# Miniprotein binders against Neuralized-like protein 4 (NEURL4): the designs that were tried, part 5

Target 1, 164 residues: Neuralized-like protein 4 (NEURL4), of Homo sapiens (Human) (q96jn8r1131to1294)
Amino acid sequence: TLEFLENHGKNILLSNGNRTATRVASYNQGIVVINQPLVPQLLVQVRIDFLNRQWTSSLVLGVITCAPERLNFPASACALKRAAWLLRGRGVFHNGLKICEKFGPNLDTCPEGTILGLRLDSSGGLHLHVNGVDQGVAVPDVPQPCHALVDLYGQCEQVTIVNP
Below, E stands for the ipSAE of ESMFold2; O stands for the ipSAE of OpenDDE; V2 stands for 0.75 times the mean of E and O plus 0.25 times the DockQ between their complexes.

## First folded at step 2 (miniprotein)

Design R2 (from R1 with E10L K14W R47M K50Y E54L K90F)
Fold by ESMFold2-Fast, scan of step 2:
Structure R2 (fold): chain B 164 residues (1-164), chain A 100 residues (1-100)
Amino acid sequence: as target 1 above (164 residues)
Amino acid sequence: SPEDIKRLALEAVWLAKEAGDPELMRKALEIAQRLVDETGNKEVIEMLAYEAVLLAKRANDPEAIRKALEIAKRLYEKTGDKEVLERLLFEIEELAKRLG
């Protein structure tokens, strides 16, 4: 069963059998990671449960290729300078470098109730799904093993893992 | 010790938040800022910047906004974290619209 790892950002509280993550303070320190590797065809989905519009930016989604169980997380996912491919706003980032200006919808504007998914295709391409709709390949040839990461940054204060 | 200074600074900020008085919050942020300068503790600086933005939003006061900008600039200089800076700019723009 999919769960968030107990190693997470310090502002995170896990509940609902480690399937719901809530950021209980500030705007950052909200990184969570799924408990098992993102293998081809596995669709990992989270639902945006609560947005606090006092903040400007919102959640970041992506993958990391380092072992997450004992990782000392930075304040935000975008501070990861190694082994990270991230979707933030409309951009795609690799280790802090923007590699695509415009991919999919603007993650800063997705409303409460939106279901966001990450999946690897058979060729190792990372796909974003929005409310069940495949947005296409954001990142080709992701190295494996890799792990799905959600950064409850800014507006996004709660997400829940949902099964397809 | 650095850990004691951090604890005292956070305690002062939390007490000021509980009171809800903009002048008390301003005083607490000033005290915490001085304590933080001795250690450079990033967590305390981040919390101070967050509270400064909230103070500016509640007070609807140009001087509170100026002080919040100063604290946010200091956070950005020490951490490179632009979210506080972006949020503060957003709040200033919203205040300008309300004032007309």
Scores: ipSAE 0.000, ipTM 0.129, lowest interface PAE 14.8, mean pLDDT 76

Design R3 (from R1 with R7Y E11L R47W E51L E54F R87L E94Y)
Fold by ESMFold2-Fast, scan of step 2:
Structure R3 (fold): chain B 164 residues (1-164), chain A 100 residues (1-100)
Amino acid sequence: as target 1 above (164 residues)
Amino acid sequence: SPEDIKYLAELAVKLAKEAGDPELMRKALEIAQRLVDETGNKEVIEWLAKLAVFLAKRANDPEAIRKALEIAKRLYEKTGDKEVLELLLKEIEYLAKRLG
């Protein structure tokens, strides 16, 4: 059973058997990580439940290749300077540096109800899925083990893990 | 230049600290607010926001606090920068605890 880890950003409250994450304050400190490694063919999906349009940016998702169980999370995922590959807006970021300008839809504009998925292919390529549609390889050759990460940043105040 | 703006801002802080005068602190905030209009440098803007909050905390002056919050809101509107907003929200929370 997929769940969010109990180690998470300071502003997160977990509910629904650790399958729903709610950011209860501010716009940051909202990083959550899935409880098992993202192994090839595993599709991890989250649904955007609630957006607060007081903020301008929205959720970030991707993978980290360090052990998450006791990691001290920074205020935002994009402040991670090691072992992180992230999708933010339309960009792909490695350790805080933009490595691709336009990939997939703009994550800052996905509405409530959108289902976002992460999957590794057999060659280590990280795929983004949007409402069941594979957007292609965002990042090739992701080192393993790696863990799926969601940053409830800005507008995105709640997500829930959903089954494929 | 940004270096000149920083120098003037540092001078304003030094004068405000030495005076301990609420009126002088209020004037320093007004000068800092004018500098916001003349700089697009994010680093200088962040520093000016911190200066405004610092002066408000030292003045114990409701008018200075009000102006510091207006400068903070203006900086947020001008940059749309959520990192600046995070810093300003922490300072606003601190001021609210002191006043209430």
Scores: ipSAE 0.000, ipTM 0.124, lowest interface PAE 18.0, mean pLDDT 75

Design R4 (from R1 with K14Y K17L K50W E54M K57F E94L K97E)
Fold by ESMFold2-Fast, scan of step 2:
Structure R4 (fold): chain B 164 residues (1-164), chain A 100 residues (1-100)
Amino acid sequence: as target 1 above (164 residues)
Amino acid sequence: SPEDIKRLAEEAVYLALEAGDPELMRKALEIAQRLVDETGNKEVIERLAWEAVMLAFRANDPEAIRKALEIAKRLYEKTGDKEVLERLLKEIELLAERLG
């Protein structure tokens, strides 16, 4: 079954059999990673459970290609300088460099109850799914193995892994 | 692009604050003040204040805590945003409970 790894940002508390992640302090230190590699055809989905709208930015999600079990996470996913492909706001980022200006909906405006998904296609293309709708290929030819990452940044204080 | 430069500058400021070196933290806040003046982005000010306070409480050093509080208050004076001060006080209260 899919769970969040127990190696996570320091402000995270895991519950519900490690399927719910809550950021219990501040606005950062909220990175969580799924417990198995994102293999082709696996759809990893999280639901936004709670937004604190006193913060401006929100959830970031994407993949990393380094082993996450012992990784020392930075305060935010945006600080990852190596082996990271991230979706933040409307942008797509590779190691901190914006590689696409506008992809999919603005992640800073997704309401509570939104289900966000990550999936690799057979060609290694990374897809974003929003409420079951495939947004297309955000990143082509992602190296494997890779691992799905969610950063409970800013507004987003709780997410839960959901099955299709 | 200018947007990418701004984001890299924000990340550099964050790294300087995370280093916990008082001199680097002072320089980081000077840069942050210039970024705020150029963008008017309250979120940047809030992030910098939170990082300074969090690092000081983690160090568990009274002098570092006092310095971080002074910096946070000066940031509030610059922004005039009461919500920044209210959130800062709530976070300080939470962290103080953990320390004491």
Scores: ipSAE 0.000, ipTM 0.144, lowest interface PAE 16.1, mean pLDDT 76

Design S1 (from C5 with T6W E8L R44Y T46I E74F K76T; at its last look DockQ between E and O 0.05; V2 from the best seeds 0.00; counts 0 for: pae E 21.2 > 1.5, pTM E .743 < .8, placed apart)
Fold by ESMFold2, look of step 3:
Structure S1 (fold): chain B 164 residues (1-164), chain A 80 residues (1-80)
Amino acid sequence: as target 1 above (164 residues)
Amino acid sequence: SKYRVWILVEGDPEALKEVAEKIREIAEKLGLKVEIEVKDGKLYIIIEGLSEELAKELAERLKELAEKYGLKVFVTIEES
């Protein structure tokens, strides 16, 4: 069963059988990781439960390719300088560098209730899903194994893992 | 620790240019590394070398400045 790992950002409280992550302080320190690596055809989905409009930027979604169980997380996912492929706003970032400026929808404008999904295709392509709709390949050659990551940053204060 | 601030501002192109100039001057005066790009009616700004307190203060002031010019602002603070 898909759950958030107990190793997470300092400001995260896990609940609902470790399927819900809430950022309970500040605007950062909100990285969570899914407990199973992505494999082809596994769709990992999270619902945006709560947004605080006081902040301007919102969640980051992506993958890490290093073992997450003992990783010391930085304050934000965009500070990951190795082993990270991230979707932020409309852009794609690799190890802190912007690789693609306009891939898909602007994640900073997704309302509460939006369901965001990640999956690998058989060729290692990373796909973004929004409300069940495949947005295409964000990253064509993600190394395996990798784990899905969500950074509850800024506006995004709570997400829940949901079934496809 | 040092911080990076990523800023997206949207709105009137003339106001965007004015805000970009103000931010460039502030960053240079403070000795901060700044990257500014204007495209598609959007202003993208990256400022590096900030203390945590300065990054938070700058984010607040940029929101106020953007509102004064009728602009929409998005700010992300990251430790670099």
Scores: ipSAE 0.000, ipTM 0.089, lowest interface PAE 21.2, mean pLDDT 81
Fold by OpenDDE base, look of step 3:
Structure S1 (fold): chain B 164 residues (1-164), chain A 80 residues (1-80)
Amino acid sequence: as target 1 above (164 residues)
Amino acid sequence: SKYRVWILVEGDPEALKEVAEKIREIAEKLGLKVEIEVKDGKLYIIIEGLSEELAKELAERLKELAEKYGLKVFVTIEES
């Protein structure tokens, strides 16, 4: 069963069998990691449950290739300097550096109810899914094992893991 | 008359500190008087001695800076 790990950002409260993450304070410190590593053809999806419009920006979605149980999470995923491939806005980032300017829809403008998914293909390409639609390869070759990461940042205050 | 930009920023203390320093740098580079205070988890900034045009420009710039960090920001332009 897919669920968020207990090792998470300090402003996160887990519920619903650890399938729901809620940021209960401020706009950051909201990183969560999904327990099972991504394997080829496994689609992991989260739904944006609640947005707080008092903040700007929104969730960051991506993967990490380090051991998530031992990771000391920074205040935001943007501060991850190793083993991190992230989707923020329309950009793709690797270890804090932008490697793609425009990819897929703007995550900062995804409304509540949007279902975002990550999937590795057989070649190690990381795909973004939006409401079940494959947006293509965001990262062409991701090291394995890797874990899906969600940073409940800015507007995004709650997400829930949903089944495909 | 001269104008001032009054800014209130809300957010994480760490982010507030960073934004405060960046705003200070901007103001100082422009030779403007800047007052910065962090109180009750909020950042208060006042920049004085501005033309109306500069006030508008600076207000937008500073707003964008704060928003870049995902912070909630209130900006007001006032005659001083």
Scores: ipSAE 0.010, ipTM 0.284, lowest interface PAE 7.9, mean pLDDT 89
Fold by ESMFold2-Fast, scan of step 2:
Structure S1 (fold): chain B 164 residues (1-164), chain A 80 residues (1-80)
Amino acid sequence: as target 1 above (164 residues)
Amino acid sequence: SKYRVWILVEGDPEALKEVAEKIREIAEKLGLKVEIEVKDGKLYIIIEGLSEELAKELAERLKELAEKYGLKVFVTIEES
């Protein structure tokens, strides 16, 4: 059973058996991590439940290759200095540095109800899925083990893990 | 690429002046050059030369600051 880890950003409240994450304050401190490593062919999916349109940007998702159980999370995922590959807006970021200008849809504009998925292929390529549609390889050769991360940043105040 | 943040804040003139002062402090601490003008019940802010991540962070941070003062805020982020 997939769940969000109890170690999370300080503005997060977990509910629904740790399958729903809600950011209850501000625009940041909203990082959550899935409780199991992202192994090849496992599709991890979250649904955007609530967008607060008072904010400008929206959620970030990706993977980290460090152990998440005792991580001291920064205010936002893009401040991670090492071991992080993230999708934000249209960009792909490695350790806070943009490595691709345009990949997939603009994550800042996905509406409520959108289902976002992360999957590793057999060659270690990280794929983004949007409403079940594979967007292609965002990052090749992701080191393992790695863990799926969602940053409830800005507009995105609630997500829920959903089954494929 | 470099990014620019345009901010328009509207509301009480005293609150606008206080928010402008706090934004100057934030910019100084971050080593950023900002253009700030308060006139006609509006506060205009332009911050340039930003990375994408810093532009997005500042947009949210400054929005939160203005909202704490009960002000209405409009933000535009653009690649320059």
Scores: ipSAE 0.367, ipTM 0.759, lowest interface PAE 2.6, mean pLDDT 89
ESMFold2 (binder alone), look of step 3: mean pLDDT 83; pTM 0.765

Design S10 (from C5 with R4W T6I K33I T46F E48Y K76L E78F)
Fold by ESMFold2-Fast, scan of step 2:
Structure S10 (fold): chain B 164 residues (1-164), chain A 80 residues (1-80)
Amino acid sequence: as target 1 above (164 residues)
Amino acid sequence: SKYWVIIEVEGDPEALKEVAEKIREIAEKLGLIVEIEVKDGKLRIFIYGLSEELAKELAERLKELAEKYGLKVEVLIFES
C-alpha cells in the first residue's frame, strides 16, 4: 500500500492513513515522498484536491535519488539539485537546469480533480501520466533506487494518493 | 512632508518573483509610483510620494507579505 512518508516538509499535515497531504501554511515547505522506491511497473498517482489561487505557481512532481526517510527537506524541491529530476510548469529540470522546455501539460494550470502519475519503464525512463494518459518519457535512464516526490508548492495545498 | 519606502528582500528566486508581482499589484491599486530591481538574488522596491501614515502602513503590510513567503526583508522609511 502506498503512503506518504512521515518525514516531510514542515508545512505538511498527513491524514487519511498518510494518503492525503495538506499544506497548512505559506506557499512552500510542502515536499512529500512516497514510502517505497519507484520500481519499474509501479504507477504512483496523486489527485489534486485543493488549489489556492492567491499563488501563481503550482505543484512539482518528480523523483529523488537520495534516501528520503531522514532527509532534511529544503523549502522547495528545486533546491535538491543533483538528487532530483523535476516536472514544473511545462519544463523538466535537473540540477538547476531546464533539460526540456515543453513536456506534457502546464502543471501550473491543472485544475482540481486532475490525477497525475509517475512511472518508470523497463529502461529506466520516467513517464508522466495525466488523467490516465501517458505523456511519454520526461527523463531517460533515471538512477535507481529513486523515490516519487510531490512538492505542494504555491497553489496546490492538498493531494491524495489514488490507486489505479 | 513626503516620504518614501525602500524594501529589500532576499531569498528564493521564485518567491522573489511572486512577491514582486504582488507588490506591483498593491502599488497599482493605490496609484503609487514604484520602482523594482532584481539582482543577485535580491529584490529592491522603491515607493515614492507617500504621507507618513501611508509609508508606515505600507512598510508593515509589505514586510508581512515578504515574511509570509519566507523571505528575509528589510524596510527603510525616508522623509524627503
Scores: ipSAE 0.000, ipTM 0.137, lowest interface PAE 16.2, mean pLDDT 82

Design S2 (from C5 with T6F E8W E35L R44L T46Y K76I)
Fold by ESMFold2-Fast, scan of step 2:
Structure S2 (fold): chain B 164 residues (1-164), chain A 80 residues (1-80)
Amino acid sequence: as target 1 above (164 residues)
Amino acid sequence: SKYRVFIWVEGDPEALKEVAEKIREIAEKLGLKVLIEVKDGKLLIYIEGLSEELAKELAERLKELAEKYGLKVEVIIEES
């Protein structure tokens, strides 16, 4: 059963059997990680439940290749300078460096109810799915093991893991 | 393209309070929207909607201010 790991950003409250993450304060300190490695063909999906439109930036999602169980999370996923591949806005980032300018839809504009998915293909390519539609390969050859992460940043104050 | 600045400051609580007030003054003079939070011996500052030039200037200025008060500071500038 997929759930969010109990090690998370300090502003996160887990509920619904650790399948719902709520950021209860501020705009940051909202990183959560899926408890199982993202293995090829596993589709991990989260639904955007609540957006606070006070902010222009929204959630970030991606993968990390370090062990998350005792990781001291930074205030935002963007501060991860090692072992991180992130999708933010329209960009794809590796360890803080933008490696693709425009990939998929703008994550800062996805409305409540949007279902976002991450999946590795058989060759290690990381795919983004939006409302069931595969956006293609955002990152080739992701090292394993890796873990899916969501940063409830800015607008995005709540997400829930949903089954495909 | 627009930028955001993210600052963490740690140290003496009285110094954190003083620096937070100075930062509010700077933001007000520049007409900027800024979020400042002081919790658990840490000062958190977030500013968004900046040009690249303004982000660099603010990051440098705020870092210098915090260091003058003997505080530990970490600054992150990122394109939003």
Scores: ipSAE 0.000, ipTM 0.160, lowest interface PAE 16.0, mean pLDDT 83

Design S3 (from C5 with T6Y E8I E37L R44W T46F E74R)
Fold by ESMFold2-Fast, scan of step 2:
Structure S3 (fold): chain B 164 residues (1-164), chain A 80 residues (1-80)
Amino acid sequence: as target 1 above (164 residues)
Amino acid sequence: SKYRVYIIVEGDPEALKEVAEKIREIAEKLGLKVEILVKDGKLWIFIEGLSEELAKELAERLKELAEKYGLKVRVKIEES
């Protein structure tokens, strides 16, 4: 069963058997990671439960290639640099660089109830799924092993893992 | 008479980028020329050619925006 790791950003509180993550303070320090590697054929999905519109940006979603169990998480996923491939707003980012412009929907505008998914295809391409719809390959040839990451940044204060 | 607003904001670099983008949007909507510089964990904002009333209003709005992000802010209004 999929769960969020007990190692997470300092503003996170886990509940619902470690399947719900809530950011209880500020706008950052909200990184959570799934408890098993993202292997091809595994679809990891989270539902946006609560948005606080006092903030401008929202949830960031992606993968990291470093071991997450003992990692000191930075304030935001963007600070992970070479270890992370991230979907933020309308873009795809790696190592502080925008590697794809205007991929999928704007993550800063997804409403409460939206289900976001990450999946690797058989060629190692990272796919984003939005409400069950595959948006295509955001990142080709992701290094392995990798782990699915959610950064409850800004507006997004709560997510819950959803089984397919 | 014309006034200038000088604002320094400091803190988390990602928060500074968010605030800078929001300030660019506010300036565009108001038709104002603004200079923004992000360096060494600080954000400098310079806006000139303002009436006294607009300078005061803008200084307060930008200070409140930065404080929402938990950033430290210093504001000066000067007659130019």
Scores: ipSAE 0.000, ipTM 0.236, lowest interface PAE 12.7, mean pLDDT 85

Design S4 (from C5 with R4Y T6I E8Y R44I T46W E74L K76E)
Fold by ESMFold2-Fast, scan of step 2:
Parts: sequence; C-alpha cells; structure tokens
Structure S4 (fold): chain B 164 residues (1-164), chain A 80 residues (1-80)
Amino acid sequence: as target 1 above (164 residues)
Amino acid sequence: SKYYVIIYVEGDPEALKEVAEKIREIAEKLGLKVEIEVKDGKLIIWIEGLSEELAKELAERLKELAEKYGLKVLVEIEES
C-alpha cells in the first residue's frame, strides 16, 4: 500500500494512515515522499484537497533518486541538491535548473479536486497524469531507483494519495 | 551544510514593496536565488544556498533593513 514517509518537511502533518499530508504553517517546508520506489507501470496519484489563495504559487511534484528515509529536506523542493526532477508551474526542473519551459498544464492553477499522477514508462520516461489524462513524457531516462515527491508549496495545503 | 533564511515582514504595502526590491538587489549582488511573495500587507522572502555565517549575517542585515522602514519582522534560519 502507498503511504507518505514519516520523514517529511517540518510543516507537514500526516493523517489518514499516512495517506493524507497537510501543511499546517507558512507556505513552505511541505515536502513529502511516497514510501515505495516509483517502478515502471506504478501510477502514484494524489488529489489536491485544499488550496489557500493567500499564496500565489502552488504544488510541485516529481522524483528524487536519493534515499529519502533520512534526507534533510530543504524549505522548497526547488532547492534540492540531490538528483531531483521537478514539475513546477509549467516548467520542468533538474536540480533547480529549468530544462523545459512549457510542459502540461500550469500546476499553479489546478483547482481543488484535481488528481495528479506520476508514472514511469518502460523506457524510464517520467509521465505526468492530470485527472486520468497522460500529459506525455516530462523527463526521459530517469535513473532508478527513484521516489515520487510532492511539495505542498504555497497554495496547496493538503493532498491525499488516491488509488487508480 | 547549506542554510536558508526565511523573512516574514508585515506593515504598509508600499514599504513592503520597497523593502522587497532592496532585498532582491542585495541577493543579486551576492549571487543568491531568492523567492519573494507580497500579498495583503505581508511579505515573505526565502533565500537558500547560504553558508552558516552568510545566513546569520544576511538575516541580521535584512531584519535591520525592514525595521528601518517601520515594518514588523520575524526571521528564521534553517539548515537545508
């Protein structure tokens, strides 16, 4: 069963059997990681439960290729120094550097109820799914093992893991 | 290890905007990445990639700057 790891950002509270993550303060310190490696054919999905429109930017998601159980999380996923591929707004980022200007929908504008998914294809391509619709390959040849990461940044204060 | 600084500032919206721009200039001169959010009388600034000494120095300088503009300020320093 998929759960968020107990190692997470300082402002996160886990509930619902570690399947719901809530950011209880500020706008950052909200990184969570799925407890199992993202292997080909595994679709990991989260639903946006609550948005706080006090903030401008929103949820970031992607993968990291380091072991997450004892990782010291930075304030924001964009500051990760370990190998990290992230989707933020409309961009694709590798270790803080933008590698693609426009990919998929703008994550800063996804409403409550949106279901976001990450999946590796058989060639190691990382796919984003939005409400069940495959957006295509955001990152080719992701190194393995890798782990799905969600950063409850800005507007996004709560997400829940949902089954396909 | 690297550190990050988070600055929370509240007060007059025009003063917040002016302080935000001055903080951008300071960060640019130091080659630092900065994220700034200004909304409804609140200013939140996040700066990462700092040494411990630079984080402490920067936190002190930015707090002093905001206070000179008559703003209320809270600073957090965290290891990344």
Scores: ipSAE 0.000, ipTM 0.201, lowest interface PAE 13.7, mean pLDDT 83

Design S5 (from C5 with T6L E8F E35Y R44F T46L E74W)
Fold by ESMFold2-Fast, scan of step 2:
Structure S5 (fold): chain B 164 residues (1-164), chain A 80 residues (1-80)
Amino acid sequence: as target 1 above (164 residues)
Amino acid sequence: SKYRVLIFVEGDPEALKEVAEKIREIAEKLGLKVYIEVKDGKLFILIEGLSEELAKELAERLKELAEKYGLKVWVKIEES
């Protein structure tokens, strides 16, 4: 079963059998990671449960290729220095550097109830799924093993893992 | 007419976090909405719906706060 790891950002509280992550303070320190590697064919999905519209930016999602079980997470995913590929707003970022402008829908405007998915294709391409719709390849040739990451940043205060 | 304050801050990520939290407290105390975004060691803050007088006071106060933390800060006031 898919669950969020118990190693997470300082402001996170896990509930619902570690399938729901809630950011209980501030706007940051909200990184969570899925407990199993993102292997080809596995679709990992989260639903946006609660948005606080006092903040401008919203959740970030992507993958990291470092082992997450003992990681000391930074305040935001965008501060990760090593081996991270992230989707934020409409951009694709690798280790803090924007590598693609205007991929998929704007993640800062997705409403409550939106289901966001990450999947690796057979060639190692990272796909974003939005409400079941494949947005295409955001990142080609992701190194394995890698792990799905969600940063409950800004507006996004709660997400829940959803089965396909 | 309404004004907005845009603040761009650069520096140490820990200091950026502390300044962002302090600004949230100040905005809450004043009954204001504040929009915050962090990217690549930079902090962007937007506060809207201000009178001209409040915009000037807030811009100076927030600039002083960021500088106190050793951060590089740019502030802009504009009519919305």
Scores: ipSAE 0.000, ipTM 0.147, lowest interface PAE 15.4, mean pLDDT 82

Design S6 (from C5 with T6W E8Y E35R R44E T46Y E74T K76W)
Fold by ESMFold2-Fast, scan of step 2:
Structure S6 (fold): chain B 164 residues (1-164), chain A 80 residues (1-80)
Amino acid sequence: as target 1 above (164 residues)
Amino acid sequence: SKYRVWIYVEGDPEALKEVAEKIREIAEKLGLKVRIEVKDGKLEIYIEGLSEELAKELAERLKELAEKYGLKVTVWIEES
């Protein structure tokens, strides 16, 4: 059973059996991590439940290769300087540096109800899925073990883990 | 690229209220959209759509204003 870890950003409140994450304040401090490693063939999916359109940017998702259970999370995922590969807007970021200018749809414009998925292929390629459609390999050769991360940044104030 | 400024201020609630209103005036004068929340001895300010120069100038200016009122202030500047 997939759940969000109890260790999370300070503005997060977990509910629905730790399957729903809500950011209850500000625009940041909203990082959550899935409770088990992202192993090949596992599709981790979250649905965007609520967008506050006062903000311009939205959620970030990706993977970290460090153990998340006792991490001191920074204010935003893109401030992670080690062991992080993230999708933000249309960009792909590694340890805070943009490594790809344009990949997949713009995450800042995905509406409420959008289902976003992360999956590793057999070669360690990280795939983004949008409403069930594989967008391709965003990051090749991700080290294992790795853990799926969602940053409820800006507009995105609530997500829920959904099963395939 | 564009920048955001997030400012967290804590202290006396009446001083926070005065500072919040002055910051609204500054933002309006500069044509900036800001989000301000003040409650329970805490004030949070969020401003976005800034150039790097304006973000740094604004962060310093707002920090000085809060310190003038004897408030404790923390400021973050981040690229959006």
Scores: ipSAE 0.000, ipTM 0.222, lowest interface PAE 13.9, mean pLDDT 84

Design S7 (from C5 with T6M E8W K33D K42E R44W T46M K72D)
Fold by ESMFold2-Fast, scan of step 2:
Structure S7 (fold): chain B 164 residues (1-164), chain A 80 residues (1-80)
Amino acid sequence: as target 1 above (164 residues)
Amino acid sequence: SKYRVMIWVEGDPEALKEVAEKIREIAEKLGLDVEIEVKDGELWIMIEGLSEELAKELAERLKELAEKYGLDVEVKIEES
């Protein structure tokens, strides 16, 4: 079964059999990683459970190609300068550099209850799914192995892994 | 109504010190009282007594400044 790894940002508390991640302090140090590599056709989904709208930014999703089990996570996912492809707001970022201005919906405005998914297609394209709807290829030709990452940043204080 | 801007910044200690000094200079030039604390790779700032318009502009400006230094930054604006 899919679970969040026990190696995570320091402000994270895991519950519900490591399927729910809660950020219990501040606005950052909220990175979690799925316990299995994102292999082609595996759809990893999380539901936004709680938003604190006092903050201005929100959840970041993406993949990393480094081994996550012993990784020393930075304060935010956007500080990853190697091996990271991230979706933040409406942008797509590779190692901190914006590579696409507008892709999918604005992640800073997704409400509680939104289900966000990541999937690799057979040619290594990374897809974002929003409430079951495939948004298309955000990043072509992602190196493997890669691991799905969620950064409970800013507004987003809780997510839960949900099955298709 | 009066507004408060609260800023949290994390990252490289050298960059934090430089950003803290620049923010202090900006506040001084605008005649604003600012509370700044730098500790353990963290910087927090509070600026009070602002109009809504000034709070929004200042929040945006200071967030952009910290981001230019590669720092992790988040801002709250609240009515005081």
Scores: ipSAE 0.090, ipTM 0.534, lowest interface PAE 5.1, mean pLDDT 87

Design S8 (from C5 with R4E T6Y E8N K33E R44Y T46N E74I K76Y)
Fold by ESMFold2-Fast, scan of step 2:
Structure S8 (fold): chain B 164 residues (1-164), chain A 80 residues (1-80)
Amino acid sequence: as target 1 above (164 residues)
Amino acid sequence: SKYEVYINVEGDPEALKEVAEKIREIAEKLGLEVEIEVKDGKLYINIEGLSEELAKELAERLKELAEKYGLKVIVYIEES
């Protein structure tokens, strides 16, 4: 079953059978990774449980192609300069470089209760799903294996893995 | 695209001075130009020429810094 890995950012506390991640301090050090590779057609979903509006930016979502079990996570996902494709705000980023200006909704403004999903199509295209609605291909031809990553950055202090 | 960060901080004048100095240190370490003004129990900061990534990181970092000094802070990020 899908769970967050026990290797995570230092400000994360896992609960609910490792299906809920809570950032317990600051605004960063909140990276979590799903315990299984994102294989084609697997839909990985998280629900935004708690937003702290004290902070300006919010959750980052994406994939990494390096092995996550013993990775030393940086303070934020955007500091990953290799093997990372991230959705932040309205942008799509590859290894810290913006490759798309406007894709999907603004992740900095998604309210509590929003369900965000990641899925690879049969051609390796990475899709974002928002409340069950496919936003299209954010990144084509993602290398495999890859792993779904969530960065509980800024406003987003808690997420829970949810089933379709 | 380039971004600009505007910061308004309110509170104790001595705390504002300390936060202003810390912000200067952060900007200098990052090679950034910063405009700072302290008046009437308020601190105004403007930092230009930022990537979106750096603007968002600075906004959060500066909010945390101001809160450590017990100050109220509002940060605005604008595409310039």
Scores: ipSAE 0.006, ipTM 0.318, lowest interface PAE 11.4, mean pLDDT 86

